# VH-VL binders against q9lj97: the designs that were tried, part 8

Target 1, 262 residues: q9lj97
Amino acid sequence: MSQEEQPKRPQEPVTYGDVFEVSGELADKPIAPEDANMMQAAETRVFGHTQKGGAAAVMQSAATANKRGGFVHPGDTTDLAAERGVTVAQTDVPGARVTTEFVGGQVVGQYVEPRPVATAAAMEAEVVGLSLQSAITIGEALEATVQTAGNKPVDQSDAAAIQAAEVRACGTNVIAPGGIAASAQSAANHNATIDRDEDKIKLIDVLAGATGKLAADKAVTRQDAEGVVSAELRNNPNLSTHPGGVAASITAAARLNERADI
Short names: E, the ipSAE of ESMFold2; O, the ipSAE of OpenDDE; V2, 0.75 times the mean of E and O plus 0.25 times the DockQ between their complexes.

## First folded at step 7 (VH-VL; framework fv_masavibart)

Design E4 (at its last look DockQ between E and O 0.01; V2 from the best seeds 0.00; counts 0 for: pae E 9.2 > 2, placed apart)
Fold by OpenDDE, look of step 7:
Structure E4 (fold): chain C 262 residues (1-262), chain A 118 residues (1-118), chain B 110 residues (1-110)
Amino acid sequence: as target 1 above (262 residues)
Amino acid sequence: QVQLVESGGGVVQPGRSLRLSCAASGFTFSRYGMYWVRQAPGKGLEWVAVISFDGSNKYYADSVKGRFTISRDNSKNTLYLQMNSLRTEDTAVYYCARAPRWYSFDYWGQGTLVTVSS
Amino acid sequence: QSALTQPASVSGSPGQSITISCTGTSSDVGGYNYVSWYQQHPGKAPKLMIYEVSNRPSGVSNRFSGSKSGNTASLTISGLQSEDEADYYCSSYTSRSTLVFGGGTKLTVL
């Protein structure tokens, strides 16, 4: 009778970094039951229900594991969640509603729902039956990033992603002086010399008004998204894309455009 | 080697306050929950308070709730127990203990004696 | 919080095996596999001997073993030695997210 090796109980707690693409102090923190409950409540408030496979569900699973492992008590919360909150925010961008989930100010989930751009022109076009759903442009996607990751310090991966986006928007490999790519690179370089995150240049500082900063713009394609994702990954030591970041926003835009048959 | 060293014990009158300290070394202090456990003379063990690794969660035994405050300074690798409104029944050796899990203590200090006597 | 029930004292001769029981409820010993055993010599701090019912920390003799059945956990010490003379305490996690200790058992090696 083979003594079924009781699955070795995890020796370490499930941390935020284990299940989400988060960094800093949060990444090393065990997921606590109250954190998960807060996320569940936030999702329910925003969506009317918890999302299947969403952040709340993931957090609940992790917290349950941690509780069983004796790493957390049922009423435990992380300091970051307690201090900075667990939030779900929705932002309307042209052609979509973006819902972003945060723990302690870091993105742990993002959802994009396509919405018909009720442009005044679309109201006129509804009269003409031509729903000209305008494709989301690279510039618009970059601006949308401000809503989801605006407070993120600019790093090299962001700069690379923004450069890739600009190149694709403009159809040229030449980085324009004073362009958004140049600005992002400058910000990343500057930030590398700054110790405190609060003193660093943020994505909002670079990407605000991105549509107006691009020499040219175009509808986001899948190929564009792949290029931007690749750029971000290559320049991220973690080999991951930032949730709600540049690559994520471009990818979301591409998916929306594909669904709209644009 | 893991070491825990309690200090701050002594003789106090009922109603007075005392602050205990526990200096930790030989491990990453900020990764572990910490307990205070006390033992009255000739009696058994009683848990007093627990604090999570980051100090975000604190729990107290009913016998000390509202009177005692557990805290920690991870930068100093130190655990604290502020004891207010002390009673004669609080007389005990107070141990700090490392808790790799909430339900077990793998390392204990030598203890510090607190005597509350009129 | 009601303490877990332990015998006040147990005794044995060198080389014998003895067992100390720790009886709780379905809300503690019976509800969780979070039973620990501690050895305490006179004037010394407690030492963890068993955790999670049956696991030995590093450095603890294999003469010490733990088990549980229902609401009762047991510590068995085989090949009893004079150095084993001490007080032994069990503990358990509880459904109220607290810890409860047993009353302690004095082991005498005859």
Scores: ipSAE 0.025, ipTM 0.569, lowest interface PAE 4.6, mean pLDDT 86
Fold by ESMFold2, look of step 7:
Structure E4 (fold): chain C 262 residues (1-262), chain A 118 residues (1-118), chain B 110 residues (1-110)
Amino acid sequence: as target 1 above (262 residues)
Amino acid sequence: QVQLVESGGGVVQPGRSLRLSCAASGFTFSRYGMYWVRQAPGKGLEWVAVISFDGSNKYYADSVKGRFTISRDNSKNTLYLQMNSLRTEDTAVYYCARAPRWYSFDYWGQGTLVTVSS
Amino acid sequence: QSALTQPASVSGSPGQSITISCTGTSSDVGGYNYVSWYQQHPGKAPKLMIYEVSNRPSGVSNRFSGSKSGNTASLTISGLQSEDEADYYCSSYTSRSTLVFGGGTKLTVL
């Protein structure tokens, strides 16, 4: 393992927002040396080795630059990393194994191993020796959000994003009774009257079983992701998307589907 | 503070029906997903059914799917399990459990025994 | 339901440290940070000891700790006491949006 050191003039700290698609308080935080060490340990635990080019390597480079610039010291840890932790988790969903890396509850890295989506036609083709590649569906991306943001309280931006996703998956303008969008809107409305976050309804409460609740499903496209992102942004007072949230998961799925089509 | 009390257990013959209830108190019931979990005599824990906080999502173990129905009445702080077409292998202590994050049960009732025998 | 694999029994002496393993697949223990551990004394309801792999609920002794590596979660009990003698179950969220339990481990304090 080598720590990449780049000579730099002292200027301003390298923050999480400079190197990762994160938002909120974390985006403004300088990347600290212990944050990087925690990520390296988490990657080693999951992969059995240091991940070349992974989030830990990026964080190590940024932390080294920040140390050289005098913005952090060897034992420093970002408050959000200390409170919410640094984790690497693997999740299997239909069609993919997803490895997600988090700092302070926000996604800083995602690795996806695409796998064939089991269908009657795909299973029969595989039996006769045909190989089919599969794409990540809207339902699968919604369910993957459980892993990345399951403990987030549901708000109106989540409900809007989920509704946009469900409408696109099912190809209808009608919100089904007992559907995911209806449940998300109910949760958002309920949470608006609750003061303590621990008492609020969470995304896992709404999104668990998403693939089983959709009337129809489809592969995520770039257009789907743009629509879901737009819905989440328009309904977020901070004009941002949630890292690892609904829009983030749909966008990641769309990006990976585009790579798989080549 | 948090209390879950199961009722409705008893001895029934195979093929018959039974309805379990779980009375909740000490917390805002409509905020929480709820599970039924069972434990056959001398055996381990087995998940049976789950219902979301608003009742919109319900899931069942394969062993009970089509025979059991989970429901809730948030106005009465009560969880239910309707058990139809009972079989000998359904014999167990049935617990209701609170699941604030779907995946873990932070509070459990004391359980109610269901015995299915000829 | 596919059970997570736990040893049927483990034993230790008072004051010692023991570890109980819980092995699943990439579709449950390996794929999610939603692993829990429960303690059950005879005739009693289970009690949550660990959630989200390593977190302790309020009122649970810091002698109990949890961890995960790959597809295997572990519960470690330090400073064994006679009251720790019980059955221990792990559980994990699955990719099918439900839950799976381990088969249980009987801990004997010799």
Scores: ipSAE 0.006, ipTM 0.514, lowest interface PAE 9.2, mean pLDDT 80
ESMFold2 (binder alone), look of step 7: mean pLDDT 92; pTM 0.927

Design E5 (at its last look DockQ between E and O 0.08; V2 from the best seeds 0.00; counts 0 for: pae E 9.5 > 2, placed apart)
Fold by ESMFold2, look of step 7:
Structure E5 (fold): chain C 262 residues (1-262), chain A 118 residues (1-118), chain B 110 residues (1-110)
Amino acid sequence: as target 1 above (262 residues)
Amino acid sequence: QVQLVESGGGVVQPGRSLRLSCAASGFTFSTYRMYWVRQAPGKGLEWVAVISFDGSNKYYADSVKGRFTISRDNSKNTLYLQMNSLRTEDTAVYYCARAPRWYSFDYWGQGTLVTVSS
Amino acid sequence: QSALTQPASVSGSPGQSITISCTGTSSDVGGYNYVSWYQQHPGKAPKLMIYEVSNRPSGVSNRFSGSKSGNTASLTISGLQSEDEADYYCSSYTSSSTLVFGGGTKLTVL
């Protein structure tokens, strides 16, 4: 569906799955006006304004189309947005600012933007004793995944992506016993036998403290990101990567590092 | 039915040791991160230690680091806290807590009182 | 000892709304979306009210809501009832892979 054609009366409701890479029950829900208002309020709380072209704007456009089509009414809210909420969170990490937007606990938007290294970073680096010239490492990118997908149950695609990352960070094809990759594979295998997601092992359980758990670490390169993306894709039945997941975080770090090297 | 039952609390003198146990039932213990949290009489909550689902990672509050050791036995569904070199400021009710996937304690034991006094 | 700052007390009348703040740093509340809120009645273990900043567990009244801006998380209780009188604690995951609590806030329903 073209943005230029959205003002015309739609014949079918616009759902979360039509607009965002979400799954499960949420994917089939028409985007409702109050969902969009909740996201706009959340963006305003974090940024002081809504983001142009951000999740709130997209949801407002979809909700407006759904109102014109008679699929929703003013003040309607989806059950999932009402029950589980809509949030926008912002975190500064070395070299980047990560903004993540959620509906019903699912990521609908992630923005990774560089931080200035000359002024804002000087005070932060002095406090923590870090070099102002440091690139984002594989370990730091894995830690960023805790921010964006830490609550996701570990599956085989995650384990493969983490293994690819650890192998590249350490410069060896040997999986260290007790390393992050070994832990992720064990979690994925265990989770395959667990019915309820609440009982499953999550990405944060494996990735928390990743920078301190790697035997070695390195700045993320484009080649590293391509390898991690390939591993995640090949081990996902849907042949896709998870938004805000391991491959996404490594890719974002690689892009930031390339700009710093240019 | 999720249950957490702490035991091993008591009165001890400074410099001595105690071992706390937490028996877990009603859930798949081996997939949960487990915590010890304490509360001094009339005071707030203080995190003490955490252990990952498989026991491979352990973290401690600065106030107990080097003196306390957290451990688990997944075959017995039991969490442990070995408390060495106890100090009077370690006097508290000690809770065993289950951590769901969001670093939140959705179930707590009733607690066991540890009193460290001369 | 806690690293997160909460007001020592708040009060409100039945039916009103109150907000409890929880202020940390960029290394905890500001850095992660793993902020939780607990309610504790005298002599009882704490009860989880909010997780991941704004999510409500099953069985928790929709009168409880959570939010975060910068380094400050907030718990809002609307339609205040006498049963809400309790101590409230926030907690956050930290960059050191640890967990920190706030000092607690005593809520009095007048």
Scores: ipSAE 0.006, ipTM 0.502, lowest interface PAE 9.5, mean pLDDT 81
Fold by OpenDDE, look of step 7:
Structure E5 (fold): chain C 262 residues (1-262), chain A 118 residues (1-118), chain B 110 residues (1-110)
Amino acid sequence: as target 1 above (262 residues)
Amino acid sequence: QVQLVESGGGVVQPGRSLRLSCAASGFTFSTYRMYWVRQAPGKGLEWVAVISFDGSNKYYADSVKGRFTISRDNSKNTLYLQMNSLRTEDTAVYYCARAPRWYSFDYWGQGTLVTVSS
Amino acid sequence: QSALTQPASVSGSPGQSITISCTGTSSDVGGYNYVSWYQQHPGKAPKLMIYEVSNRPSGVSNRFSGSKSGNTASLTISGLQSEDEADYYCSSYTSSSTLVFGGGTKLTVL
């Protein structure tokens, strides 16, 4: 019985969800020409050129297709890209440089460039130029999460991680009314009653301005990161941490702080 | 059936305060962004304020920023607009509107008239 | 922010097609596909007729259509009827993360 090829549905616009592993409202948005241009500009700023097969190239191809299909017009941008930006960020980790590309706060590309482990002498020279950057605080790490996972719907694992972070920052197990933990829990509970991801509360809604919402703050330690990771894992049925999520951000901050202390 | 009903309008002197309410019914209120839009007598439409699903994000027009506060009580299915330091130019019919999509309003209330006069 | 530019008035006879323009800049109409059109009868609340340039909500007649070219959005009403006599407003998202309305157009059916 030959499976009749269902007639190719009329050509729907190429959305972010079609080409990237994104979720929520962004996943359903057609890729617009100005979004692609912004990514191209960001890549050029960071790399000196656009990456072959990178996010900018993919977005340009999609935008061109959408333009041909009449789904977007020249000069169009998506609201999410306009509001939250299109950014390319580089982070140096031991042995590698990680470049992450974001649209509307969601990761659309990640590149790892191996860096030769410069001999101890060359690492000392680069460490000397690292201005005594103040240790990254828990509040700052939470705010940074907005950039990497801001558009993620808040779930119970996020709420647990945020609560753990707040407890660590404030040194108290008491959930403050109106605090970030309370807000995150409320968001998670609310989202559990909503079917559509586009209608759910996002991490950006909770974590924006986190430094100002915490009653107290402190530099992130390894113990803090372990506590937050544990909280997230216990409340995630998949027993994993979300890439670029709360636990990941806190862990990254802890690692950076440890390196700065060396 | 989706319904939005504004209340709290009236005549007030400049410098005074007024609080508007919008009662929502016929839909899941907590899953929609809500807007206030006003219309001066014989004039066009003007955006006033917006509030996110849970009230965590609020934005205001420059003309009302620092004077007006938008809020919501999802348990009561009610949207609010606290108007302080009212001016004569604030005289308008005030509409609450539901926004299922970005910057589009599919349902409007009938509006409530606010008159600021000495 | 300056209001989007609409003609103050347009007129047509029953059965005719009319077009209302909404002109902005590259920072609003020309920059985004977030243009909406509203119909307002005297003493009534506005009604959404078109959203995101060309989409019709459920219950809106197929006589209403929207388009955009450059910095100008257009509302076309075909087969004009007496009930179409109303004020029409366009709106757009702006680069300043705000909403802007047009000045409105009075449509008269002759």
Scores: ipSAE 0.030, ipTM 0.545, lowest interface PAE 4.7, mean pLDDT 85
ESMFold2 (binder alone), look of step 7: mean pLDDT 92; pTM 0.922

## First folded at step 8 (VH-VL; framework fv_masavibart)

Design G1 (at its last look DockQ between E and O 0.01; V2 from the best seeds 0.00; counts 0 for: pae E 12.2 > 2, placed apart)
Fold by OpenDDE, look of step 8:
Structure G1 (fold): chain C 262 residues (1-262), chain A 118 residues (1-118), chain B 110 residues (1-110)
Amino acid sequence: as target 1 above (262 residues)
Amino acid sequence: QVQLVESGGGVVQPGRSLRLSCAASGFTFSTYGMYWVRQAPGKGLEWVAVISFDGSNKYYADSVKGRFTISRDNSKNTLYLQMNSLRTEDTAVYYCARAPRYWSFDYWGQGTLVTVSS
Amino acid sequence: QSALTQPASVSGSPGQSITISCTGTSSDVGGYNYVSWYQQHPGKAPKLMIYEVSKRPSGVSNRFSGSKSGNTASLTISGLQSEDEADYYCSSYTSSSTLVFGGGTKLTVL
């Protein structure tokens, strides 16, 4: 009589922090069924369908597990999702469409779709010379981060990534007083003393107008991206980059520049 | 209570393969980076490999790069180390370790002994 | 990668303070604040004693403290006790995105 090992009921709920790179209060919240439903609806609205392996699917699986474990009930929603919403937003950048998924203001997913710049002139057979779209700069990539992760509280990983980006942009290891790196570090330090995420300094507060805050700027290269990614990883306990965060934005920019042969 | 239990160690000949497992319990496994660290008999600690919480990032020591593969199954709360092309120098106690912070290990298993001998 | 340099052995009497040094380079100990210290008793797994140069995990005695100057990190054990007799290893993150350990220090309590 093979004692069918009853699947050990999960002793702990699946939380947002278990499946996504989120922080603060959200990270400890069990994923609720209505949260997943909201994400599914949002994905469907934006994409026309739910993404395979996307945030909605992950959330559904987690919510199902949580229901089985008795940690959540049908119809439950997290307070953060209820208060701040579950949203999917698309932003068009030169050469790409970026879709970002949010729960309670935190990024839980990001998709980058390359879009061929349909130059109107491609209707005539003339070899429309690849209009040298200006390479995306580090400053521009940092500003773009505001769109994907603007509401994220600044942490040490962000500060490190921003510092790495500034160093790469300026070609100097010297952190300028009042520069974007210094600002980010200050924000991260401040945020470490704040308990509530809503009261923390956000990436938007630091990265808005980043192009104008840099002493120098340059087109993003693969090497730059690697440096920024490395910096973010080193300062992340999870050894990951934040989806839609600084390193992700710089990496996306580098990839776009490479494709454009710039 | 946090527990890490390594298994899969044994005696193998050079050139053979071995797969180690580390069963995790008492914490949310999927939220932590995990490490393999080894210690040759009577020697010091050597970092082997690291994997991010979601498996998206992996790093290896130069000594094992190309031969060893770190992986994880979060649904099973298990960490793995596939060791190929084993060498005598790979003889060690292999520890799995949890990393809650930047390259620091707060919990370790008791280790599993791998002996590579002709 | 060359191991961080630790003294092979240190000794002290009960109640004394001892310091173990860990010397690296600007690419590891000197470059980052990611130095950790581990205690290992014979036949046991290592235990984290200090992380990020000077931070102490919960449950670790306040007799253990860490510091860094230049390329050298230091573990200080105050009020030495017999149970402190063990091997001690330092570690550091490196600029190559790797982790390096020291060679270990055997602490004997006389």
Scores: ipSAE 0.010, ipTM 0.501, lowest interface PAE 9.6, mean pLDDT 85
Fold by ESMFold2, look of step 8:
Structure G1 (fold): chain C 262 residues (1-262), chain A 118 residues (1-118), chain B 110 residues (1-110)
Amino acid sequence: as target 1 above (262 residues)
Amino acid sequence: QVQLVESGGGVVQPGRSLRLSCAASGFTFSTYGMYWVRQAPGKGLEWVAVISFDGSNKYYADSVKGRFTISRDNSKNTLYLQMNSLRTEDTAVYYCARAPRYWSFDYWGQGTLVTVSS
Amino acid sequence: QSALTQPASVSGSPGQSITISCTGTSSDVGGYNYVSWYQQHPGKAPKLMIYEVSKRPSGVSNRFSGSKSGNTASLTISGLQSEDEADYYCSSYTSSSTLVFGGGTKLTVL
C-alpha cells in the first residue's frame, strides 16, 4: 500500500524564465498553481487534452515544486497571468496549423502541425453542391462553452448570446418556453441580485445538454458567429466578449466548419 | 441550515416502480441544480440524474435512461425521482444532493434505501 | 466502463502525508477543471472536500489539497489524523455532459 514520503524540497523558486524563453517582469515570476490550471484548461480546449511535455505540463511540474518549496500556495496566481490571462490561439495557414500559447501576453510555446490541403475530390463535391454532414452544430458549440466557461456566472451578455444562438438554430425570433435562452435569461436576472458567486447560477447549469434541448439545430456558419458575437458585445458593459464564452465557442465552431467545408 | 430529506425508499420486486422525494429547506431551492446519486451496499458512488434549477434540462446516467425520470416542484421545494422497471442492480441508498456549480455536491441528504430483490 | 480509476486502498501512520490518485481520460479528468473529492465515513453521507480540482470549501482543513496533471487528479492529505480514516471518492464532469465517480479508496490510519 502507499506510504508516501515527502517530496524533495526545491531551494529556490522555478520562474517562467527558468523554463520558457520569456523576458521582462514575467521571466522573474515564480510559476503559480492557478497559472498552470489556466494553461491546462486552455490546452484542453484546443487539443482535447494537455500536450505531453507541453507548456501546461511544464507549468504544473514547476508549480508543484514551488508549492513544496513554500514559494507559492495552492490557490496562488501570478499577477501577470491573472491580469493578462493564459491563452492558446490557433492560426491556420496554407498546409499548416500554428498553435501559439501565451502567458501574460508572452509566447511560451508554439507548435506547427502540417495539415492536408483540400483534395480535388472534396473540391469537386463542394462545387456541385454536395456536402458531407460532419460540421459542428450550434447546439454542440453551446455545449462546448461548458468546457471553457462552465464556471462563469450567467449574466445578461451570456443570455443575449445564447438567445441569438438559439434563434439561429431554430429559425425563430422568439425565446422558446423551456428553451435554453429562457433559462439563461432567468438565471441572468436572478444573478443580478446575488452577491456570492457560489450562490449564482452558472453557464454549465444552463448549457449542459444544449443539443438535446434545441427544437432544431444547424451547422454553425460565419454569419451565425457574427450575430452571436454582436449580441454578446452589445449586452456586456465592458463592450467585449468573454474569453472561452458563448460567442468564443460559436466563433471557434464557425472557424472549424469553414476549414472543414472545403 | 441547509437540509435535504429523502423519502419513498423501500423493498420492491424487480419490474416494479417507486417514487422518491427530497424535501429541501434552508436555501433558495429554485436557484440550484439538483442531483440524485446512489450507492449500492458496500460499493461506491454513482451519479443517477440531474435537473436544472428551473427543470428545463434533465440528464441521466446510461444505466437508468428510459426507466427513471427526475422532476422538481419549485413551489414545494421538492425534488423527485420516478423509478420504473426496477432491477436488482438498482438496489442502493439514493442521495439527494445539490450542486451550486461545477457538479460539486456541497450538501447531501441522509439517503433513502431502495432494495430490489426477487 | 465509465468509473474513474482510484486505488482500492491506501494506508498511512498519523502525521504522514498520503496521496490518492484519480485517473480518467481526456474526455473527463484531463478535459475539464471540474474534479471534486468527497470523504465518506461509515454510515454517513459524503462530504465535499475539494472542488474545481484544487479549491477547498469553507470549513475543510488545509491539510487537504488537490491537484491535477494530465488525466490524473490527486488528493493529498498531510498530517494524517485518525478521523481521516474514511472512503474517498473523486468525480469529474465528462464530455458527454454527464458526471462520473471513481471507484473509491479506503484510507486506513494506524
Scores: ipSAE 0.006, ipTM 0.443, lowest interface PAE 12.2, mean pLDDT 79
ESMFold2 (binder alone), look of step 8: mean pLDDT 92; pTM 0.926

